# Ledger of designs, part 8: VH-VL binders against Pyroglutamyl-peptidase 1 (Pgpep1)

Target 1, 209 residues: Pyroglutamyl-peptidase 1 (Pgpep1), of Rattus norvegicus (Rat) (q76ic5)
Amino acid sequence: MEQPRKAVVVTGFGPFGEHAVNASWIAVQELEKLGLGDSVDLHVYEIPVEYQTVQRLIPALWEKHSPQLVVHVGVSGMATTVTLEKCGHNKGYKGLDNCRFCPGSQCCVEDGPESIDSIIDMDAVCKRVTTLGLDVSVTISQDAGRYLCDFTYYTSLYRGRGRSAFVHVPPLGKPYNADQLGRALRAIIEEMLGVLEQAEGDISCCHQL

## First folded at step 23 (VH-VL)

Design up3 (from un5 with light chain L95I)
Fold by ESMFold2, fold request of step 24:
Structure up3 (fold): chain C 209 residues (1-209), chain A 120 residues (1-120), chain B 108 residues (1-108)
Amino acid sequence: as target 1 above (209 residues)
Amino acid sequence: EVQLVESGGGLVQPGGSLRLSCAASGFTFSDYWMSWVRQAPGKGLEWVANINQDGSYKWYVDSVKGRFTISRDNAKNSLYLQMNSLRAEDTAVYYCVKELPYESWAFDYWGQGTLVTVSS
Amino acid sequence: EIVLTQSPGTLSLSPGERATLSCRASQRVSNSWLAWYQQKPGQAPRLLIYDASSRATGIPDRFSGSGSGTDFTLTISRLEPEDFAVYYCQQYSHIPYTFGQGTKVEIK
C-alpha cells in the first residue's frame, strides 16, 4: 500500500480594485507548475478579495483537505523582499473589500485571541532559505497589515491550530519576476515542511516525564 | 432522498409582507449552507440570499438588503425567508436550495418552489 | 458583479446531435467555480456540472463541461429526448452569485 501524499494548500489573492493582475496569484501559479515533489499533493486556490468569501473558504479548505500546511500568499506594494509573517491579528478590520463590505464585528473570531503565532519557526525557515543562495531576499514580519491578508492568515491559524503561514511578495518586476517568485515559494514551502517534519520527529522521540 | 418543500407563497400587495418556509429532509440539515433562489415568470434565475450552518452568516443580493431576512431553525430542519416591503419586481417562484459542501458552492438540490405574486 | 452571457439564446437540434453551449463571464471566475443547470418547463433546475467540469451525482456521461477564466462550455454529446430544456450557467466565485440568461435547447 503506498503512503498517502501530504496535502499542502497554497493560496494567492485575486485582483483588487481595477487591477487585473495580483502578483501573489501569479507566484502561486508558477509554484503549481513547479510542484512540491511526488510526496506532496499540492492544492492551489485564488482567493477573491472579499471578507465574506474568506470567512467561508478558509475553514472549508481546512476541512476538505486536512492539510499538513496551508500557505497564504499576498502582495505588499511597498515590499522589496519576500516576507514571512510570524502571526495573524484578530481585530482592526475597517477597510472595505471588493464588495464594499467590512465585517460588522471588525474581527476574525469574536472573543478569539488577539493574535495567533504560526507553529512554524519562521526564523529557522528564513535562515535555511537564505543559505540556499536564492536570487530572492527573504525577511520576517509580525504585522500583515489588518486587511484581507491578515484576516485570511488569522482565520487560517485559528482553524488550523497554527499550521499555517503567510508569505508576502512584492509586485511583479519590483524587483522579482514571476519565475523568481515561484521558485522562492517552492524553496520556502519545502523548508517549512522540513521544519514541521523535524519538529514532529523530535516530539515523537521525546520521553514524557 | 433529499427533499426540500417550500410553502408560504401567495398574492400580496406592494408594501406587504410574506414569510416563506422550507422543510428539509433526507440529509443532515445543520451541516450545509442553504440558499433562496428566485425566478420571475418567464425569466432567468437570481440568487437571493444564503445562510451558513448556525445562522451566523447571512448574505443577500443588493436588491433585497434591508427588506428580506433569511433564517433557519436546525431543530425543525427548516429554512425561512421573511420578505417585507415587497415590490412588483419581487414577483417570482422562490426555490429553497441546498448548497454543495466545502469550497464548491453550487446549488446541489432544489425544492419545487413557491410562487410569490406582488400586484395591486 | 460578474455578468454571465450565454450563447446561443436558442439551439434547435434533433435527437442524437451534439449540443455545444457557451457561457462567457465579464470578469475571471476564480478557480473554475462555475456550474451548469438544466431546467424543464414547470420544474426546478437540476445541477449538471459543478467546478466547470465535475459531473454531479446521477448525471449521465453525455454531459460534460470545460473552460476556465472567462470562457466555459457545456457539451451534450448525443442529445436524448429528455435533454430538450433550458440550460443556465452560474458562477459562485464572487459575490453576488450570478446566473447566465439561459440557452434553450429545443427539437428542430
Scores: ipSAE 0.801, ipTM 0.900, lowest interface PAE 1.1, mean pLDDT 91
Fold by OpenDDE, fold request of step 24:
Order: C-alpha cells, then sequence, then structure tokens
Structure up3 (fold): chain C 209 residues (1-209), chain A 120 residues (1-120), chain B 108 residues (1-108)
C-alpha cells in the first residue's frame, strides 16, 4: 500500500525594490522542477511582498494542505551563503511593503510570544547538508530581520506549531546560480524532513517505555 | 443551496449614512472570507471591502477608507457594511459576496444586490 | 493597484462560434490568481473560472481559462445563446482586488 504522500509547502517571494527578479522565487521554481521525491507532495507558491497577503495566505496554506513542513525562501541582498533561520520574531515590523502598508500593531500576532523557534534542529540540518559536499555554503542565523521574511516566518511558525523553516538565499549569480540554489533547497529540505522524522521516532520510543 | 440576501439600500443625501446587511445561508458562514462589491449604474465592478472569518482582518479600497466599516456576526450568519459620509460616487448596487476558501480568493457566490443612491 | 485591461470591448459573434477574450494586467499576477465572471443584464455576476484555469462548480466545459503573469484568456469554445453577456476578469493577487472593464459578447 503506497504510503500516502505527505505535503510540503514551499514559498518564495515576488519582486520588490531593486529585485525585479527575486532569487528566492527562482530557487523555488528550480526546486519544483527537481522535486522532493515520490513520497512528498510538493506545493509551491509565490508570495507578493505584502503583509496582507502573508496574513491571509499563510494560515490558509496550513489549513488547506495540512503540511508536514512549510519552508519559506527569501532573498538577502547581503548574503553570500544560504542561511537557515532558527527563530521568528513577533514585533518590530515598521517597514512598508510593496503596497505601502504595514500592520498597525507592528506585530504578527497580537499577544503572541515574542519569538518562536523552529522545531527543526537547524544546526543538525546545516551539518548534514555541509557533509553532502554541495557547491553551496550553508550557514545558520537567529534573526531573519524585521520585514516580510521574518513576518512570514513567524506567522508560519505560529500557525504550524514550529513546523516551519525559513531559508535565505543570496541574489542570483552572487555567488550561486538558479540551479545551484534549487539543488541546495532540495538537499536542505530533504535533510529537514529527515531530522523531523528522527525526532518523531525518538518521541514515540520514549512513550512506549 | 448558498444564498446571500442583501438589505438596507435606499436613497440618502450626500453626507448621510446607511447600513447594509447581508443574510447568508446554505454554507458554514464562519469559515469564509466575505466581501462587498459594488457596481455603479451602467459601470463595471469594484471591490469595496472584505473581512476574514473572525473579523480580525478588515480590508478596504482606498476610496472608502475612513468612511465605511465592514463587520460580521457569525452567530447570525450576517455581513454588514456601515457607510458614513456618503458621496454621489458611492451610488451603486452593492453585492454581498462569498469568497473561495484557502488560497483561491475569487468570488464564488453573489447576492442579488441592494441599490444605494446618494443624491441631493 | 493592478489595472486589468480587457479586449475587445465588444465581441459580436453568432451561436456556435468560438469566443476569445483577453485580460491584460499592468503588473504580474502571482500564482495566476485571476478569475472570470459572467454577468447578464439585471443579474449578479457569476463565477466562471478561478486561478486562471479552474472551472467553478457547475460551469460548462465550453468555458476555459488560460494564461499566467500578465496575459490571461477566457475561451468559449462554442457559444450558446445563453452565453451572450458581459464578462469580467478579476485579480486577487494584490489588494485592492480589481476588475477589468468588461467585454460584451453580443449576438451578431
Amino acid sequence: as target 1 above (209 residues)
Amino acid sequence: EVQLVESGGGLVQPGGSLRLSCAASGFTFSDYWMSWVRQAPGKGLEWVANINQDGSYKWYVDSVKGRFTISRDNAKNSLYLQMNSLRAEDTAVYYCVKELPYESWAFDYWGQGTLVTVSS
Amino acid sequence: EIVLTQSPGTLSLSPGERATLSCRASQRVSNSWLAWYQQKPGQAPRLLIYDASSRATGIPDRFSGSGSGTDFTLTISRLEPEDFAVYYCQQYSHIPYTFGQGTKVEIK
């Protein structure tokens, strides 16, 4: 009996500012071409750089797909490595989005926790991916900034009870091309899924004792 | 069968106020975003406002910001539009509209509309 | 806001003919978040297509949608007498949600 495919949702961002082509969305499209294996039902979405879109779309995606993991990809103009974000933050969103909008409360969730950590051991993921010998360097971060990236990440962490990840990618060609980023994302997500599976297995074994 | 029935339209003077109501039936009202869309006589369609399931998010077209307030009562399966400081350009048929679920935010069901006429 | 421009303004055809309606967006519509509606005189609009190519419930297969990015098309493969109406495209990728100005399909 073919095990039912579990859903994974991956998002990238649309154009903003000087980024007419957002590397994150390009990377996600390359990932879509590659796939995540036969056991994963991959769903990809482009997110406009808009707070209201995030407010509506992210909860909807969690509800629709009941995914085992949601991965958000964003671009960092200053990054030279692929960066795994460990933590999302609730407050401090003052920057205007592409619609010249920002939340009046400057926060993601009213009365929500100050920060939420991903349940994914990003250090382990980083180590595992590095061992694969990809032509892409992977690093970790505790702070994705106070703009749409972190807003999206926190929203997803909150809705998904920590079963979310955020990956920052460098601009295209600086230093990685689309194919490299796509392969990196695939490897990262596969390792994330592996780490999650191991963690769940360990919990199950502890409850049977 | 999904039904949306608007009420509260009528003739009002510029600067006046009206409250539109929409009674919804045939679906789980509280599970869906709801919108108001208007159509001026002989003109196209204009989205006015929408509201999420619990009313925590309310979004408006710029032309009505500060004047209109969308609200809902899920216990009564009702959608409302409080319209203040009405202008001649607000004259239109106002439709109560159900949105599709999840990431598809198209308008799958429409009421028959209620006419609002703003005239001196 | 995203401006949607529909063309042609009026399409005069006979029953049985193919109708092709265009909707062009001033900006890219993300995830093909575009819908098509039909409106007959004195009636509310009816959803035909959502997500650019998905038919709404109860919509005949003669209606089809295609396109992505900035260019979208509604096709009626064989016009029925009841298909003569005004058609609107609408994007829900960005707030505010916006409609095209409409295309009138009339009987030749």
Scores: ipSAE 0.929, ipTM 0.962, lowest interface PAE 0.5, mean pLDDT 96
Fold by ESMFold2, look of step 23:
Structure up3 (fold): chain C 209 residues (1-209), chain A 120 residues (1-120), chain B 108 residues (1-108)
Amino acid sequence: as target 1 above (209 residues)
Amino acid sequence: EVQLVESGGGLVQPGGSLRLSCAASGFTFSDYWMSWVRQAPGKGLEWVANINQDGSYKWYVDSVKGRFTISRDNAKNSLYLQMNSLRAEDTAVYYCVKELPYESWAFDYWGQGTLVTVSS
Amino acid sequence: EIVLTQSPGTLSLSPGERATLSCRASQRVSNSWLAWYQQKPGQAPRLLIYDASSRATGIPDRFSGSGSGTDFTLTISRLEPEDFAVYYCQQYSHIPYTFGQGTKVEIK
């Protein structure tokens, strides 16, 4: 008996600050054109840079799609590589969003854990993607910042029991174009799905002692 | 099928207070975000406030912040709007609205509205 | 805040004619999160289209929506007598949620 098609949700961010055209959303749109194969239902969304919208949207996406994986893509203005983020953080959110709002509690989830690690082995994903010989450099980070990127990541990790990832991309043309970023995202997400499937198999085998 | 029935409108002087109620039926009330939307006589529509399923998130348009409070009672299938420090510009028909679920937050079903008139 | 500007202000048409209503946003609306509503005198608005192009339950297929970003269109392929009303567009991608000023479709 085979499993139904897997749902994967991928998000990018809308405009903010210097990013009138946000590279993360452009990259996600390129990924949508490529797809993730016939066995995966890919759903893409642009997240407005608004804390309240994140608080409403992220739980709704988890509920609507029951996804196997949610990947959030954000732009890092100083980055020159594509970066895989290992964990999200609950506190320290002081920056105002596009509505001039920030959470009064300065946290994502009141009384939630200080940080949540993704269940995805980002070191393994980075290693596997690097061996593919892509024209895009991929690195690892443990700190997505303390703004909408990290806020979104933590919220998603909390709601999805760790089945979420965050990918930072550099601005368009500095150094990668939209097509390069889209192909990199596809490769990264394909490896994330592979690593996630293997982890689930290991847990199942251990239970059958 | 889906029904939303507003009550509590009326005539009040500036600085006064009113409490609007909305009785909901024909759907699982606690599963949905709810909104208040208003329409001044002969004018267009303005979103006023919304509230999530358990009341933990309450959002307001700037012109009513600090004066209006949205609330809900899921045991009674009821939505409320407490309006304090009323101004002439708050004069409108107030609609109780059920939003679509998930990420498509359009205003799905509307009540018939209750008129609030703020006049000296 | 996203300002929605509808054009024309009034459409004077006869039954059977095609109506084309425009809604322009002051900045890009994310995910095509734009809705269209119909309002007849003395009645509450009625949802027609959500997410720019999806028809709400019970809405006839003569109503269609299109567009993305900043430019959106509601089309009524063949006007029926019941379609003469005011139409509003509304965005729900950015807080605060906002409506256009309305387009009145009236009998010529």
Scores: ipSAE 0.778, ipTM 0.894, lowest interface PAE 1.2, mean pLDDT 91
Fold by OpenDDE, fold request of step 24:
Structure up3 (fold): chain C 209 residues (1-209), chain A 120 residues (1-120), chain B 108 residues (1-108)
Amino acid sequence: as target 1 above (209 residues)
Amino acid sequence: EVQLVESGGGLVQPGGSLRLSCAASGFTFSDYWMSWVRQAPGKGLEWVANINQDGSYKWYVDSVKGRFTISRDNAKNSLYLQMNSLRAEDTAVYYCVKELPYESWAFDYWGQGTLVTVSS
Amino acid sequence: EIVLTQSPGTLSLSPGERATLSCRASQRVSNSWLAWYQQKPGQAPRLLIYDASSRATGIPDRFSGSGSGTDFTLTISRLEPEDFAVYYCQQYSHIPYTFGQGTKVEIK
């Protein structure tokens, strides 16, 4: 009996500022071409660089797909590696988005926790991916910044009870091309799913004792 | 069958106020975003405001910000639009509108509309 | 805001003919978040197409939508007498949500 496909949602961001092309969305499109295997129902979305879109879309995606994992991809202009973010933050959002909007509260969730950690062992993921010998370097971060990336990440962590990840990618060609980023995302997400499965298995074994 | 019935429209002087109501039936009202869309006589359509399921998010077109307030009462299956400081350019048929669920935010059901006329 | 420009302004056709309506956006519409509506005189608009190509419930198969990015098309394969109306496109990719100015499909 073919096990029902489990949903994974992956998002990238649209253009912002002088960047007509966002590397994160390009990377996600390459991932979509590659796929995550036959057992995964992959859904991809472009997120406009707008707080209101995030406020509405992210909860809706969790509700619609009941995904086992939501992965958000963003671009970091200063990054030279693919970066796995460990933690999302609730407050400190003062920057205006593409619609010249900022939440009045400057936070994601009113009275929400100051920060939320992903339940995914990102250190383990990073180690595993590195062992694969990809032509892309992967690093870890505790802070995704105080703009749309972290806003999105915290929102997903909150809605998904930590079953979310955020991956920062460098600009296209600096140093990685679209294909490299797509392959890196695929490898990272596959390892994330593996780590999650192991963690769930360990919990199940402990309850049987 | 989904039904949306608007009320509260009428003639008002510039600077006046009106409160529009919409009675919804035939679907789980509290599960959906709701919008107001208006249409000036002989003109096109303009989105005015929307509100999420629990009212925590209220969004407006710039021209009505600070003057209009969208609200809802899920227990009464009702949507409201409080309109203050009305202007001549606010003259329009106002439609109560149901939005599609999840990531598709198109307007799948419309009321018949209620006419608001702002004139001296 | 995203400005949607529809063309032509008026389309004069006979029953049985094919109608092609265009909607062009001033900016890219993300995820093809574009809808088409039909409005007849004295009536509220009716949803035809959402997400650029998905037919709403109860909409005949003669209506179809296509396009992505900035260019979208509504096609009526064979016009029926009841199809003569005004058609609007609408984007919901960005706040504020905006409509095109409309295309009138009239009897030749």
Scores: ipSAE 0.929, ipTM 0.962, lowest interface PAE 0.5, mean pLDDT 96

Design up3 (from un5 with light chain L95I)
Fold by OpenDDE, look of step 23:
Structure up3 (fold): chain C 209 residues (1-209), chain A 120 residues (1-120), chain B 108 residues (1-108)
Amino acid sequence: as target 1 above (209 residues)
Amino acid sequence: EVQLVESGGGLVQPGGSLRLSCAASGFTFSDYWMSWVRQAPGKGLEWVANINQDGSYKWYVDSVKGRFTISRDNAKNSLYLQMNSLRAEDTAVYYCVKELPYESWAFDYWGQGTLVTVSS
Amino acid sequence: EIVLTQSPGTLSLSPGERATLSCRASQRVSNSWLAWYQQKPGQAPRLLIYDASSRATGIPDRFSGSGSGTDFTLTISRLEPEDFAVYYCQQYSHIPYTFGQGTKVEIK
């Protein structure tokens, strides 16, 4: 009996400001070409740099796909490495999006926790990916910034009970090309899934004792 | 069968107020985003406002911000549009609209509309 | 806001002919979040296509949608008498949601 494919949702961001091409979306498109293997049903979405879109889309994706993992990819202009974010934050959103909009409350979820950690051991993921010998450097971060990236991440963490990840990528070509970023995402997500599976197995074993 | 029935339209003077209602049936009303769309006589379509399942999100076109309020009563399967400070340019047929679920936000069902005429 | 420009303004055709309607967006429509509607005189619009290429429930297979990014097309493979109407495209990628100005398909 072919085990039902478990869904994974991966998102990248659309154009921002004068940047017609967002490296995060390019990376996600490359990932889509590569795939995550036959056991994973991969769904990819472009997210406009808009708070309202994030507010509507992210919950909808969780509801529609019931994914085992949602991975959000964003670009960081200052980054020189692929960065795994460990934590999302609820407050401090003051920057205007592409629609010149900002939440009046400057928060993601009213009365939500100040921060939410991913249930994924990002340190373990980072170590495992590094041992693969990819031509991409991976690092860890605790702060994705107080803009659409962190807003998206927190929303997803909140809706998915921590079963979300956020990956920052450098600008395209600085230093990595699209293919490198795609391969890096694939490796990272595969390791994330592995870590999640191990964690679930350990919990199951503890409950049987 | 999905049905959307608008009411509350009529003639009103500039600066006046109207409240539109929409009675929904044939689907689980509380599971869907709802919109108002208007069409001026002989003109195209304009999205006016929408509201999420529980009313926690309300979005508006700029031209009606501060004047119009969208709301819903899920217990009554009803959608509302409170229109204040009405202007001549608000004259239109107003449609109650059901949106598709999940990430598809197209308008799959429309009411027959109710005419609002703003004139001195 | 995203401005949608439809072309042509009017399309005069005979029953049995193929109709091709264009909708061009002023900026990229994400995830192909574009819909097509049909409106007949005195009636409410009817959804034909959503997500650029998905046919709505009950819509005949002679209607098809295609496109991505900024360029979208509605095709009616063989016009039926009941297909003469005004057609609108709509994007729901960005707030505010916006419609094209419409294309009138009329009988030649």
Scores: ipSAE 0.859, ipTM 0.925, lowest interface PAE 0.6, mean pLDDT 95
Fold by ESMFold2, fold request of step 24:
Structure up3 (fold): chain C 209 residues (1-209), chain A 120 residues (1-120), chain B 108 residues (1-108)
Amino acid sequence: as target 1 above (209 residues)
Amino acid sequence: EVQLVESGGGLVQPGGSLRLSCAASGFTFSDYWMSWVRQAPGKGLEWVANINQDGSYKWYVDSVKGRFTISRDNAKNSLYLQMNSLRAEDTAVYYCVKELPYESWAFDYWGQGTLVTVSS
Amino acid sequence: EIVLTQSPGTLSLSPGERATLSCRASQRVSNSWLAWYQQKPGQAPRLLIYDASSRATGIPDRFSGSGSGTDFTLTISRLEPEDFAVYYCQQYSHIPYTFGQGTKVEIK
């Protein structure tokens, strides 16, 4: 009997502000070319920088694909490393999107938790990826910045019961090119899947005699 | 078979109000986003508004914001458009539309439309 | 907002001929989220193609769509008498959702 392929959804963002070519979408396109191996069914999407589109799209992706993991990739203009975000925040959304819109409530989910942690052990992922000796530096953060990146992350964590991650990448060429970012993203996601499988294995062991 | 039947169109004065209704059948109404799309006589198509499954998200084209309100009653399989402060440029056939599910938000099924004429 | 420009405005052809309709977007349409509709006089539009190239349920295979980014094409491989109508493209990647101005396909 063939094992069903794991569904993984990876998103990048469309243009906004000075990012006419958004490094996050370029990195995701490079990842799509590389793939995540024969056991993973990879689905990629570009998210327009619109709060309303995020509100509709993210729940729809969770429902359509029932994914094992959803990874959102965004650009941070001042970053020089690839950053793994530990949690998303519910409130503080005051910046206008590409439609000059922001949520009236300034939150992702009314009456939702103040923050949601990913169930992925980002410290473990960062350590494992660093051991691989990639030509890209990987770091950790707890604050995705209260704009579309953080909004998307929180929404996805809420809908996916924590089975989501957010990866910030620097702008293209500052210092990494598209190839480097794509390979880094593949390595990061492969380690995230590995950490999730190990955690599920430990849980299964605890339920046996 | 999916059916969408609009009603409530007619002739109104500028500044007046109308409420459009759409009766849906042949699908699980509460599972889908619904839209209103309009077409001025002899002209092209314009998306007006849409609403999600439970009515928690309601989106509008800028020209109708603050004047039109989309709503739904899932127990009655009905979609509504309350149109206030009507203007001559609101004159159009209004179509009730079922959207495709998930991320492919094309306009799947259309009603036959109801004509709204705004004239003094 | 994304403006869709269709060309030609009118396409005069005979039954059996191939029709090629163009839709150009003012900005890139994300994820090929573009649809094509057919509208006959006095009737509501009918969905033909969604996601640039997927045929809607019940649409004959003589209708095909292609393209990505800013340039999209609807092709009718062999026109039937019932295909003479106005065709609209529509994007649903960016709010507000917008339509092209239409291409009328008429009998020569």
Scores: ipSAE 0.829, ipTM 0.909, lowest interface PAE 0.9, mean pLDDT 92

